# VH-VL binders against p53630, part 2

Target 1, 237 residues: p53630
Amino acid sequence: MNSKSQQQEQQPIVFVTGTDTDVGKTFVSTLLVHKWKAAYWKPVQTGIESDQGDSETLKNFKIAASTWQPPIFTPTYALQKPLSPLQAMEYEPNVDIRLLDFVVPEEWSAENPLVVEGAGGVCVPITRKLEITTDLIKHLIETSGHPVYVVVVARSGLGTLNHTLLTWNHLCDNGLRSHLFGVILNGEPNEGNVQALKKFGVNIMAQVAQCTTAHDQDMELHELPSVESLMTQQDVE
Short names: E, the ipSAE of ESMFold2; O, the ipSAE of OpenDDE; V2, 0.75 times the mean of E and O plus 0.25 times the DockQ between their complexes.

## First folded at step 1 (VH-VL)

Design c08 (framework fv_ciduvectamig_arm2)
Fold by ESMFold2-Fast, scan of step 1:
Order: structure tokens, then sequence, then C-alpha cells
Structure c08 (fold): chain C 237 residues (1-237), chain A 124 residues (1-124), chain B 110 residues (1-110)
């Protein structure tokens, strides 16, 4: 490219949250990063005593037809225990997470979107002041200087109606309705659940299935929406 | 049992719009386990995939680069059908046009159901 | 010109085995295990023979088999029969979320 400045203020930050722990947020984030040629940032990582972390999971993902690698930015905080950030800090008393510490990495050129992955669900406590993931999303909206949108990852199967509606309504009740791109369902197709969620006014962006091979993962990219189509949807007043 | 039935004009003049319809029975055009494609066949170029439409919370389209500026594939949920519109046609658009289900994971990642085909001639 | 390269024609006698190749790039055949093969008899729509390189739909003879090595996929027909005389087409997904076909191969059973 020879006109970098044209892209600078247009590209969004997309925050990926989930209805619970282990709903496939990292898998979906990885697909979105590769679909959109986006950069990736996980602001707070927990459980490092027992796991490589989500940033390493993205580094290990392979697209069969491409040598392209995403920019992956270092977490602002990395905590030992596999607990919420608040609870993990109980085991590391010298660590004091504050929302103002979460500054979008300066290394992000903003030529492509930035995918930001949250820790757990929307009500997961982040700070000793009991600020939750939703507060972190609001912080990024207020401080980043970029459009910020939210993607919710949920399981496709049994229990998703309750968990997805609770998450969706929480975000809407917190003034984030205009920032919601939608829900991505992860798992075996379940048309009954899709139609039920739509009747409640939930926007279902895509259905994907977590898979293990590079070729199967690449195929899932073909089913995801483009950033342009999602942003066009949000431009309707 | 899924079936696709095609209809539309078989003769189109150069510079006009080619319009074909594919009616679906046995499945829904908005099924989250399906995608709906248009493919054409000519002696000189063989089979060419033109585009597909599919529903995943909203409608999406993918189009072949060669026709992207001239093509629209539109679903119609109320009539359970989808259409091909190809603008500014030339004699090179003369071909046998097929609608098909796929590819998508629900269709073997292949075109598993085909319409009967419509021979469209572009001439004055 | 088609995106995937197939021989224009192949021929064989009843009982023989023949192989049809389909060559692309790392952005289609080489990049994905989503190669499909179609059989087309005169004046009929194509019919899926193989999907995901080597899988057969219900009702397709075990005489039809598929494989892939690097950027080349292959369809093999064993025990060639008169009714196998048809056109054979390969197809693959691409890295751009599009589909491409080969030029087609005319099989003549002598």
Amino acid sequence: as target 1 above (237 residues)
Amino acid sequence: QVQLQQSGPRLVRPSQTLSLTCAISGDSVSSNSAAWSWIRQSPSRGLEWLGRTYYRSKWYNDYAVSVKSRITVNPDTSRNQFTLQLNSVTPEDTALYYCARGPYSGSYHAFDIWGQGTLVTVSS
Amino acid sequence: QSALTQPASVSGSPGQSITISCTGTSSDVGGYNYVSWYQQHPDKAPKVLLYEVSNRPSGVSSRFSGSKSGNTASLTISGLQAEDQADYHCSSYTSSSTLVFGGGTKLTVL
C-alpha cells in the first residue's frame, strides 16, 4: 500500500467476549483475526502457571494457503492462577490492575481491525474496585479514539438461550446496544436455538464449529462475515 | 427430498440484464445449513461458479472476481427462491446456467443438488 | 481459461483403470481438503462423485476413488465400464471464499 493515512481512523476495535468460560472465545477470535487480517490483543491473561495462554494459541494457528502472521500484542497483565483477574490478584498482592492501565498498543498501525479478547464473560471482575469486563469495554470506547464493537461468543447447544439472552440484555441495558455486532454460535448447528434467539431480537452473526485441523479451520473462515458488511449494518441511524 | 426448479428468459439482448429464478422445495432458502449458488457452463470456458448467497444471522454473498461488478444473487424468503441478475451482458455470457445447493458443510462442501439448467443466448 | 488444470481428454478400454488429474495452487487445491469431483453425461446436470478429496456420497460406486498430493488432486476409475463415458470436472474452494472449476476432462471408453 502507498496511502497509509487513508485507513488510520476508519478501522474498528472489535471486543470478543463470551457467555461463559470455555465457549470458544479464542477459537472464534483466531478465525476473525485471519478473516479480517486483524491484529490481536488480550489485555489480561490468567492461568499462566498451567497454560500457554491465548496469545500463544493464535501464534500456533496455521492457514494452509498463507504465510501471513497476525500482529499479536503482549497482554498488559499476566496472572498465575486460572481464576478471574480479581481472584487471581488475591494470590499476587503486589499486582493492582486498574482500567486506565489498558491502553491500546501503540504498535497497532490501525490499517486493519484490532481484535481484543476478554477474560470470560461480561460480569467477570477485573479490578479490586469490582469493575467488570463491561467496564473495560466502556473504557476502550471512551479512550481508544476508534469505533469499538462487541462480538459475543456462545455455545450452540443446550443452555445457550438463557446464557446468551442474559449476556445480550446485560450489554444492551448498559448502553452498548449500538456497539453490538452480534453473537457467534460455536458448536453443532442448532436451527431451533438460532430462530429462538432471533425472536428475542438477538443478532446472530455466524455459526462455526471448533475443529482441530488447519484445513477445517480455514474452511470455517468462509462462513464468517466481513468487517465492511458489519460496519455498514452499524451505519444505519 | 430437495429440488431446484429454474425459470427465466432464454434470450437476452446485449447490454441488457440477464435474470433467472431458482425455486426451492424441500429446504428453506434461509436455512443455516445451506448455501445457494449459480454456475454456468460454456464450450469455451467449461464450468464457472458465479456466486452464492447464504443466511447466517443476515444475508451474505460471495461472487467470482470475473463477474463481481455485474452480478447480484438475491434471496426471497417469502417465495422460497433465489435469483441471478447479471448486468450489461455480452455474447460471451451465452451459456447454460445452473442453480445449485452448496457448497457448505451441510452439503458435503460440494454442489449436491442441481437445477435442470437454463440455456441463455445473448444475441441481437 | 479455467483456474484448475485438467487434461482435455482421457481414454481407456473396459476393465482398465484410468486417472484424471486436477492441478491448482496453494491457494485452492493445495490449501484445502475441499476438492470435489463431478460426472456429467450429455444433456444432464453434473452429479457429485466425490467430496472432500476422497469421500463418496451414498450410491456412488467404490470404483471411483480420490487422492491429493500437494497442489494436484486425482480421480481414479477402476474396472472401467461403458457407462463411465462422460465429462469429469473437479472443483475447489479458494483462499478468497470463492469456488473454481477445472476445464473438464472427456472420458472415452473404447
Scores: ipSAE 0.000, ipTM 0.429, lowest interface PAE 17.8, mean pLDDT 85

Design c09 (framework fv_ciduvectamig_arm2)
Fold by ESMFold2-Fast, scan of step 1:
Structure c09 (fold): chain C 237 residues (1-237), chain A 126 residues (1-126), chain B 110 residues (1-110)
Amino acid sequence: as target 1 above (237 residues)
Amino acid sequence: QVQLQQSGPRLVRPSQTLSLTCAISGDSVSSNSAAWSWIRQSPSRGLEWLGRTYYRSKWYNDYAVSVKSRITVNPDTSRNQFTLQLNSVTPEDTALYYCARVQGYSYGKYYYMDVWGQGTLVTVSS
Amino acid sequence: QSALTQPASVSGSPGQSITISCTGTSSDVGGYNYVSWYQQHPDKAPKVLLYEVSNRPSGVSSRFSGSKSGNTASLTISGLQAEDQADYHCSSYTSSSTLVFGGGTKLTVL
């Protein structure tokens, strides 16, 4: 439901989650940020002992056709171990993540969307109370004062049917169907998987492939939907 | 169903511009489902892809490095056709020229030619 | 000079199977599942035989099959027939958003 945005022209928060724990979410988030001229926030980052993190990866991603740089906000938590936030906290007993700690950065002007990138999939545990990524999404819906929508990133190939359907159904069963923009398939095209997912009622909002040239980047950016068109689709019942 | 009909001069002098037209029936040159390419064939180089044009919200053109400085592939939506212009030709440009429709699974990725024109033998000679 | 490497010729007898290889790099054949094969009879335009490595267009015999391993794609023709005598060309999408062809393989059915 997004009728409120038509009156107030309030920019949405778009939460990007995934069906896996690989870096495909960051690649897709980067494309969406540049497509929408959005700001970026990764509320919790793990694995900082071995990697610079997704915020730096997004900052360093170059779009050949543009000199524009996104606002990137600091993670609320940064944890050493490349594990779920709950498991990473076992190695840092002085850290106690609570959902209440995740407040949308005040620095976000809300003139353009905010892309929020999750840590792993929807059932990834965030807190010692076993609250998961889905609970963080609900927290942002309740507390942000902005429309919140969800994008699911999934691999295009083998295994995607099970993982995507489990993720999609989990979100729907948790009352988030009206907040779902859709699934973005990342990887080599797989027509059979796209058609199968559509038969199960999954909205495939885009398909993206690896970008190796400036031309590839421009084409992928062009093919992604505008945030306005996605919000308009949510108003059609 | 879809047909491509080629036309244009078969003899071009060195330093002139080679110009060929490919007329499309059964599809639209501005269709989002396809791209439109020129390919040539010679005994010395075999099949050589020259370039493609396609429409999304704007026109995109991709060209082979070997011809990029001399080539233009131009769509004409009003006549439902596309043209090849190759400037400053040399005898090395003597070849059988084909136009083709290019398809792909990913929207915006075009990588196989499913319909070919009849071919035009162009000789570059004085 | 061609970007992808194919054998110049291959031969077989009716009823046999033959395989034609097409070798590129990680920036074309190895990087994508966007390999196509074309059959060309004398004085005819090429005809698409396989696309996306192994998919057959409607009307193409199941005797034609395709596969890929690393940087090499292969076309296999089983139950070889006299009318299979033709030139076979592979093509691949590249990391530069261009298309490249192999040198072509002349199949002789003896």
Scores: ipSAE 0.000, ipTM 0.435, lowest interface PAE 16.7, mean pLDDT 86

Design c10 (framework fv_ciduvectamig_arm2)
Fold by ESMFold2-Fast, scan of step 1:
Formats: sequence, C-alpha cells, structure tokens
Structure c10 (fold): chain C 237 residues (1-237), chain A 123 residues (1-123), chain B 110 residues (1-110)
Amino acid sequence: as target 1 above (237 residues)
Amino acid sequence: QVQLQQSGPRLVRPSQTLSLTCAISGDSVSSNSAAWSWIRQSPSRGLEWLGRTYYRSKWYNDYAVSVKSRITVNPDTSRNQFTLQLNSVTPEDTALYYCARGSKYFDWPLDYWGQGTLVTVSS
Amino acid sequence: QSALTQPASVSGSPGQSITISCTGTSSDVGGYNYVSWYQQHPDKAPKVLLYEVSNRPSGVSSRFSGSKSGNTASLTISGLQAEDQADYHCSSYTSSSTLVFGGGTKLTVL
C-alpha cells in the first residue's frame, strides 16, 4: 500500500524594508504579523540607549478580540546608538556584525510566516565590509531554506515617487524582482501617487494609515492582502 | 430584512464558465458593515467557502486557495448585486451554490443566505 | 477533505445535552476567537447559531452555547428538542483572511 499525503509547502519569510528610516516599517510589520498570525524577527536593532526597540513595540500590541500573541525572536545584534548598524558599531568596537551571523531563529516553528524587519532602507550598511540590507536579504534567500519575499514600506505623500522607484528599481536590478510582493503606502491616501507608481510597474499591495481605535485596526487588517494571495500573484506575474 | 435572490444557469458544460448573480434587497452591496460571499455545498466536500467581495474605502476580494486561479467575485453597485464567475469548470464543481452576507464582526458570520442554486457540470 | 474536523454524527434523546467539537490548527481555530456555528435543516440554507465562539444572534435559544480551548471549539445544545435534529457546521477565520468550514455533524434526536 503506497499512500501519499499532501505535504504543506514551506512557509515564507517576508522581509519588510522601507524607502527610508521612519516610514512606518514597524507599524506595517505589526499589522502583517497580526493579519498573517506570523512570527516576528528584527535581526539588527539600533538605538537601544534611547528607545525600547521594535521588538518591544510588537510585544505590547494586542488585538482586543484575540488572546493570541505573536512569537517575537531576540535580535541577533542590539546596538546602543540610533544610527545605521555600521555607524553604531564605531561606538562599540568589540561588535563585528557579519552576514553569516544572521541565522533564522531555530525557535521559529515555520507553521506560519516569519516577518523579518530591516533597519532603514535597502542601502543601509550592515557590516564593516559595507554589505547593505539588500545583501542581508540575499543571504536569507541563500541560507534559510524557505521562500523569501520582500515588502517595501513607503510614505504615501510628496516625495514617494522618487523614493519608492529608487528602492524598487534597486531591488529589481539586484535580481530580486521575482521576490517582490509589493509596496505598502503608509499615510494619507494619495491616488495620484498610486496610479503613477502603477504606471512604472510597481505593485501597490495596500494603503494603510495609523490606528487609534479597534475599528481602525479592523479596517487596516482587512486592507492588507493574505500571504496566500501574494504567493499566488507571484506565480502568475 | 435583508433578502438575497440568486439567478443563473443550472447546467454548465466542462471547460465553460459558471456564472451566478445574487441580487440584494434591504442592504447595499457597498455597505461598509458587510461582505458578500459565495459558498458551495456537495455531499463529498461539505460546505466550502469560495470567496467574498466588500467595500471599505475601495473594493476588496478574498478567495479560497483551491479556486483562486479561476474565480472572480464582482460587485455591481448600480444594480445592487454581486456575481460569481468560475472558469474552466469540471464535474467536481457540481454543487449547490449559495450567496451570503457576512456581517460586520471580525469573523464575518454569514447571517443571510440566498435560496441556493444547484449547478450541474456535465457534457 | 474539510479543513476543520467534526464528528460525522452525534445522537441524543429529548431533554439531554450533547456537544459537538470542531478541531483546527493555530492558524484558524487556535489563532482567533472567530469561530461560527451554523444549523442546517434538510433542503434549507444554513442559519447562523453562534459567532465569535460564543455570541448568539438575536432569536437564537440560550440552549445553544459555545466555547473554545486551544485548537478545539465546541457547540453544546442543552435540553435537546426534536427540532434540533439537523446538520451542524463550524467555520473559522484563518491567517490567510479566508473562511474554512468543518465537515459537518449530523445530529439525530432519538
């Protein structure tokens, strides 16, 4: 008797980057984690001398109707100064970040997606060898054993066309087009910018705004696409 | 009271498109407190949710993975209705098809259902 | 097969209590308080009995109650009546923003 059960495909790792620092990456990551019931990992945290860090922000976020809390994994590196990892290391000479140090946490069961949040934009330097966030994404593609996809967070307003196109084209030029889920625009709706980005071939996967109520939270969760929907889109497009 | 009235062909040939319409009264298809779903039922598969459409600041769709490549659920605000299109049908798509309203709660409980349409896929 | 596991059938006598289970995973039943139950009489569309695990719509008897522990949700019908003979279906929201149903349970009132 030869019986074959359908084995589930490996759950994806979704890397959240931004067009710059302070575009709402942590807010968007929080929404995606709760939307997908994902685990969360921030490989490098900087600025811990002045802020609790993004992992603590996710630990404190709750949905009122759910008792579920996300698995949140410890950063591989936590640096004192609120600077890029390369610049922050100048203040901590005993710390030498290497790409090989970034191993997906063994605590991740891979029953649900893993959301990985980057530090700043795609060209942010991570190591003393001037390896950048894009190199970290490639490292995870090569070493994780899981499908890896990228979400770009950008501001919705003035300046987003240039910043988003520079980020999108950089990722495409680095061989990552097939790994791109799309762009999430954070802020006040701007339909002109959405249409312009679409004309340049950018996939706009959602628009979101800051939440102040449980109703706002529900609306933003419904705005976001499912991970299955995004993976199906990649297979077709 | 909300009422859902279904219409569409009951017989479809393999490889053709199954198309059903659900006409809404007592609510608006663009109500931001509702979502509009299609569900099917067969003896072999039980109840199977196929997809939904809903309006917030724009229109959204969610689809079951099993049908996602060949399904479209579309609203029509001028006629206050929504439709199911299922492409490239096979005999396995033979089922009783329902439209339903999901209410405003997070789990979108299906609180009003259409009468059901038995669709047979055969040559 | 169905995404959520229910017993195929249950039976009871008038006045008794019965319980129907609905078992999923951490990505559906276990991950959310978003489980609904439906009653379906022969040749009729399903009717919602419970939503968000334990909430009753207006007009649903207090004899119907719901609970959840881990990955398993349960529907309990107390004071069983002949008209309770029907099929019962559970459903759950998923981490994929989809809705999945259980296989259904046929309740026979002896």
Scores: ipSAE 0.000, ipTM 0.422, lowest interface PAE 18.8, mean pLDDT 86

Design c11 (framework fv_ciduvectamig_arm2; at its last look DockQ between E and O 0.01; V2 from the best seeds 0.00; counts 0 for: pae O 14.6 > 2, placed apart)
Fold by ESMFold2, look of step 2:
Structure c11 (fold): chain C 237 residues (1-237), chain A 122 residues (1-122), chain B 110 residues (1-110)
Amino acid sequence: as target 1 above (237 residues)
Amino acid sequence: QVQLQQSGPRLVRPSQTLSLTCAISGDSVSSNSAAWSWIRQSPSRGLEWLGRTYYRSKWYNDYAVSVKSRITVNPDTSRNQFTLQLNSVTPEDTALYYCAREYKSGWSFDYWGQGTLVTVSS
Amino acid sequence: QSALTQPASVSGSPGQSITISCTGTSSDVGGYNYVSWYQQHPDKAPKVLLYEVSNRPSGVSSRFSGSKSGNTASLTISGLQAEDQADYHCSSYTSSSTLVFGGGTKLTVL
């Protein structure tokens, strides 16, 4: 056998963004990391003065069915105030976030997928040049050397039609349609909202709900597709 | 309560497509608590999971590596059934084929069809 | 060639306890608590005995119990009865979101 018949497939980077802050990005990222046996990276963490941060939250989250211990990489930037990165820099003026500083961690073995969790939603300002989360996604597409995909987390309930459509259309209008895996709705199942969003052409991947027991959280893994299945469906577009 | 009833031909010629149907009663093929699988059994390989279809806000499939290039499992919501299509069959595909409900609480098969012995021969 | 390794056969006398092993890897049995056991009598479809390693569906005798340590799951049948003579199969979820079965174990009740 020659060396080309045994080459490993390139592992994807999957960027998890949201329609808003507190829509469940960290919960969904945790489920994806365990479902896919992936590594995790939160490039910009804010609010560390009063919160353990999303990396620590993911580390401490228990999925009873999974024994996967994800590699968790240190944020490139961690800021004190629970604000957007741009605003948080007003309280730490010696910090100057630049988009080129976001380099995929060298310690990522690339033998498993990498889940990258964004700060807030797609239009959250990150740099003093007013570059937003969408610009960070584009930066990773252009510089990482890996396939990059996007997952949008949204509430399942009231208000989600407006926020999800705005987010989805924003990403499509920014040339990211071919990178979108879809939307995961977080909260009580709402088939009415699912069907309404589908009529607008939004790809709904799954519905999940954050649970209170480790066993119920195992069931939420069943709600999520495999990364292989999602990559296959990109070729149907 | 849940019942799975299989149908389809028992004899398929090499290089053709094997097609089987599983009709569901007592549940919905689009149930958010289930996935719908095909499993086969042969003396040489024992039980082999082949693939599944399931609805989680949209339709998804997962397939065993050994058949991934040849298999399709499709739902039919109007008839409340799901199908197996296995292309380019060989005598190695001769087996007893089962459909089964894969219940999400443990990814276990709690309801099975009656089985269909499919022979691939010329 | 089965993904999970089971003994080909086991035997026991009525009233005894027997244990059937199912050994996989860290990518299946060792990586997840989604191990199931199935009983199959001749000419019948398999019937689930246990799911999630040790959980018993309604209607399954308490004589059937399960456990897991590392990459090996075990099915224990206590108080062996003639009706327990059957084939026993294990299965596990995998890191590729597939399912794999063991090769099966034929239980003979002496």
Scores: ipSAE 0.000, ipTM 0.584, lowest interface PAE 10.9, mean pLDDT 87
Fold by OpenDDE, look of step 2:
Structure c11 (fold): chain C 237 residues (1-237), chain A 122 residues (1-122), chain B 110 residues (1-110)
Amino acid sequence: as target 1 above (237 residues)
Amino acid sequence: QVQLQQSGPRLVRPSQTLSLTCAISGDSVSSNSAAWSWIRQSPSRGLEWLGRTYYRSKWYNDYAVSVKSRITVNPDTSRNQFTLQLNSVTPEDTALYYCAREYKSGWSFDYWGQGTLVTVSS
Amino acid sequence: QSALTQPASVSGSPGQSITISCTGTSSDVGGYNYVSWYQQHPDKAPKVLLYEVSNRPSGVSSRFSGSKSGNTASLTISGLQAEDQADYHCSSYTSSSTLVFGGGTKLTVL
């Protein structure tokens, strides 16, 4: 009777990035957090002088179908100006963001996945050494000891093809192909763009839209794939 | 050489709006290396920074807490100038007003306007 | 935001060195290296002497130097000259993305 030691599959860290700012990363992160009953962490927050921050936004986001109360971890860095981290640091000379500063929160029990929301797009500089979001992802892969995956949030509408493909290819070219879960398109459904992206080998995870009604949000939540299904698909590639 | 030329009324009645203009020459109001500030000086309060406008991919404004509710600093790219509006003035707002350029990341004022004495009096 | 604290007045004889202090908090002087010093003669606008604690703009005499320790910045004027008689103001960037000035110091050259 070969006791197959049930290797307790380590819970994944899922990094949510985007093609640009304001593409709906926070919204998508919120959906994923509730879908997967995940914890949430935004390592770098900017614009705190005028914005409550994405963590608070996520905290206050109510999904009727979800009873999940996500653990939300404090950003490692919170900067005043609503700029990229690099630019925001110009206004805060005492702040020097380093990749080594980004450690997975100890409060994360690893019983559930961790959703990590990035700032801006993949090429956004986050350190004075001009390290970018992609470097942060790589850092987490190397240091966290957990499986790390990436979700790209993009707009669904006109113009998204170029930005999505550039982002996707950038990640692939940086050795993250095997870590890519896929793309979530945010906006009015656009099947043409979906099909076009698929032809280029982009995995489209879902199409979502910021809906005004709680019901619509619930429906979108149900359409999202489970984290287990996504992990299984990667093992077969 | 950068020059700042101020203009506006020198007498304002209580509860009215103080308005000043600062015309810029030798630099751009939309410069990504500068910020444009208003400062006032009085015997009782010394130098007091009031607020700034500056362009960094988009326009930003910062205001001193003491006047935040009453102040507006606006750029005018077409005329390469910026303005000060201070609402609901009181005699306490009587001061010598300066426009100035904040240059570089050090936020130091390297160029100043000639100053405008504004008296708030009924 | 409370003004930075400066001595109201300082005096010195020609050739002496004097120091003017500028004391703030961890939210301004202590939190940033964006302290500037200005010289102001009567009926003139302030002129920047130092920026970022100790940097001199072009044309400013080497007799002017700056330092910072904790929440206090200092302007030192060496080899005091009659022309140095003026008001001196410090300023600092703040955590609220604002600027704050000191109360000013009147320097008298005896």
Scores: ipSAE 0.000, ipTM 0.511, lowest interface PAE 14.6, mean pLDDT 90
Fold by ESMFold2-Fast, scan of step 1:
Structure c11 (fold): chain C 237 residues (1-237), chain A 122 residues (1-122), chain B 110 residues (1-110)
Amino acid sequence: as target 1 above (237 residues)
Amino acid sequence: QVQLQQSGPRLVRPSQTLSLTCAISGDSVSSNSAAWSWIRQSPSRGLEWLGRTYYRSKWYNDYAVSVKSRITVNPDTSRNQFTLQLNSVTPEDTALYYCAREYKSGWSFDYWGQGTLVTVSS
Amino acid sequence: QSALTQPASVSGSPGQSITISCTGTSSDVGGYNYVSWYQQHPDKAPKVLLYEVSNRPSGVSSRFSGSKSGNTASLTISGLQAEDQADYHCSSYTSSSTLVFGGGTKLTVL
């Protein structure tokens, strides 16, 4: 009973991926971190020659309703070029990313959820062996010792049906259906696209939009469900 | 204008299920700008939030830890209402029960039902 | 016990200012600016006075103001009037996405 009780008390790891680059993964990760009082980890960061990086973006984001100061863990790899990790490594031949290098930060106490943000979409190549983001997700499921769930971030507008269905079906075909919390649509509300995706069996978790004021961002926190509600739904199914 | 109208038995026996309904007018139970909560009030415990149901592209629930094992808050979109079901009641569940709309601007309750005094006794 | 601590009673005279405290933890009052205050007259449902610590709904007198410092939120009523005699309740969002109330404060206008 002690073993099962300890397993049930474990906080989840939630992997945030997207249908593409620039769909708002960092913005959504920021909302989830503040909604759930979670810690944050970006295992591999690219583009550091031209951008502060997603960890710094999340750290500096203002949400007026939240006083939470998230633990932010250092990326395992930080690469210069704004390319996929595989392509970025072509410019840094002394760097050799391996899936085994991605160990959940020891500093994470597991008293709060951990939001893990991926680089780009599910098929983005991570290693020279052509292992992709989906393989990283599977690696964390196998090695972390914690429940691992996936959130997919997609644009709300034109092109989302194709990109979201490709991403959703890829994850399901890779045996991850039971690990999927759902899709968050980022951008102007588009009920037509929500209904279309639902008809294809896609689990739409929420709709959010990035606003310019801290007060407007407070409203977006209320659009997101609690991590406890999401986990309860996964326990039933 | 939003109005919440409560109905349900005012007397339940120990071990039975307490069941109350809150009928909504002037808003939709599936409105993405609202959550629908049950709150009770007793002299000994004051105000206690029990749980909420809300629609954000799918239905979600959040429940207070103290009642989580016994409570269900269910929406009914066809009748535009939501219900409280509290299982295995004891005399300690005797209270004035309110339904309320929880609006996303700060998780505040802007509209309340009239209240239903539920007595749990044999 | 209520999750948030309020004084059971407070009293004041017309024209005075009175303050009611609401103390929680870093997982509720201290962790969020989602503190609300409710006024309840006898035999009536509570009515929202303040939300998000200090924001007033339309129709609420500017005599009601709110603040927060650390784990304690405060409701201040200035220019106290006889009709302010009521019970006052605070509430806060929690890190578990639940909501908790204080024990309530009975305000007597002497």
Scores: ipSAE 0.363, ipTM 0.760, lowest interface PAE 4.4, mean pLDDT 88
ESMFold2 (binder alone), look of step 2: mean pLDDT 92; pTM 0.941

Design c12 (framework fv_ciduvectamig_arm2)
Fold by ESMFold2-Fast, scan of step 1:
Structure c12 (fold): chain C 237 residues (1-237), chain A 126 residues (1-126), chain B 110 residues (1-110)
Amino acid sequence: as target 1 above (237 residues)
Amino acid sequence: QVQLQQSGPRLVRPSQTLSLTCAISGDSVSSNSAAWSWIRQSPSRGLEWLGRTYYRSKWYNDYAVSVKSRITVNPDTSRNQFTLQLNSVTPEDTALYYCARAHYDILTGYYPFDYWGQGTLVTVSS
Amino acid sequence: QSALTQPASVSGSPGQSITISCTGTSSDVGGYNYVSWYQQHPDKAPKVLLYEVSNRPSGVSSRFSGSKSGNTASLTISGLQAEDQADYHCSSYTSSSTLVFGGGTKLTVL
């Protein structure tokens, strides 16, 4: 038996981050969960005083002809204020977030992928040691015992070249290039931005548009790659 | 250095409103690193926190359950001060009243009450 | 009557160690590491001695130390000195994002 082949056969954890707030991370995470029949975990949720949270958004997602519901695991931290986790802690005297508190839920059977959704972008601060989302990704790589990959969600339109390149290069500079599945562009198609990002070496794995009907959501699922095809691409020299 | 200077009436009749002012120097009442509290002490020694006001993109107030229905802690950025209004007072509100600053540092958390006003003895005469 | 329970008085002699307890519930002292201790001399405002259970502000003697076990926080004063004679107050944040104090403890240096 070959340890590399055995590792590749394990179901991965896929961490979904974004280039900014409100780029459609939850929408894209929801599509990936339904495409891959994955479980979902949002390790830290903020803003619960004003919003039901991303886990509830997944529970309410509808696609054509499907009654399947994903396993959705409880956030390790749920904070009141719609701020970064570091800043939200001021309003929660019982909370002191540490990276070691983020343990993959035991309820995940690992028979299907786990989609993990981050709060905001890669540099969003989480702990009082100034550890950021990228440090949480590294923590999961080091402690989960599973292959961990990263999907970056970005807007398709104006400003995406700068924001996507900053995010992509930050992740690469932090030693995560081999963990990157790619970028999903959310919004109206913009082929000029797609071609420019590809010329800079960014892998565009899909283009989607946020939608509200069950039929349109089902159509968007067909634009997404299978997890098996993404895993296979990571093995190519 | 931060200084807190209290002023206001020292005698209040039952059912009236107790009003005290705390003037701040050396810091801003709208500082994103401070919270401004009123604390009282019975004529013996027991301390009781009453409420606080603080600015974090918008103003927030927190109040102790025992006084919540009749208390207002209000900032005044133009005069760099904050006030206590306690409605419908009774003789049980007779106490030494302090204003105090708590400091918040994002990396180390809440620092305790590090600066206090001089205290104002308020008597509620029946 | 205060939310947190402290002994009304404690006493010790110079050079000895004394401990003052502060007992609450899981919704205050037991639930959070936001316990502070204040020293108050007659006719003076309280002065902070410890915060977050065991942290000392700059200028506070290392003779003052703090700990917490379950629902009880403790202030220990080692090498007791005459100027330590004062009232000592504990405080804690609560699950409701409010603050509560203990009844205070009068320390007498014999």
Scores: ipSAE 0.048, ipTM 0.557, lowest interface PAE 7.2, mean pLDDT 87

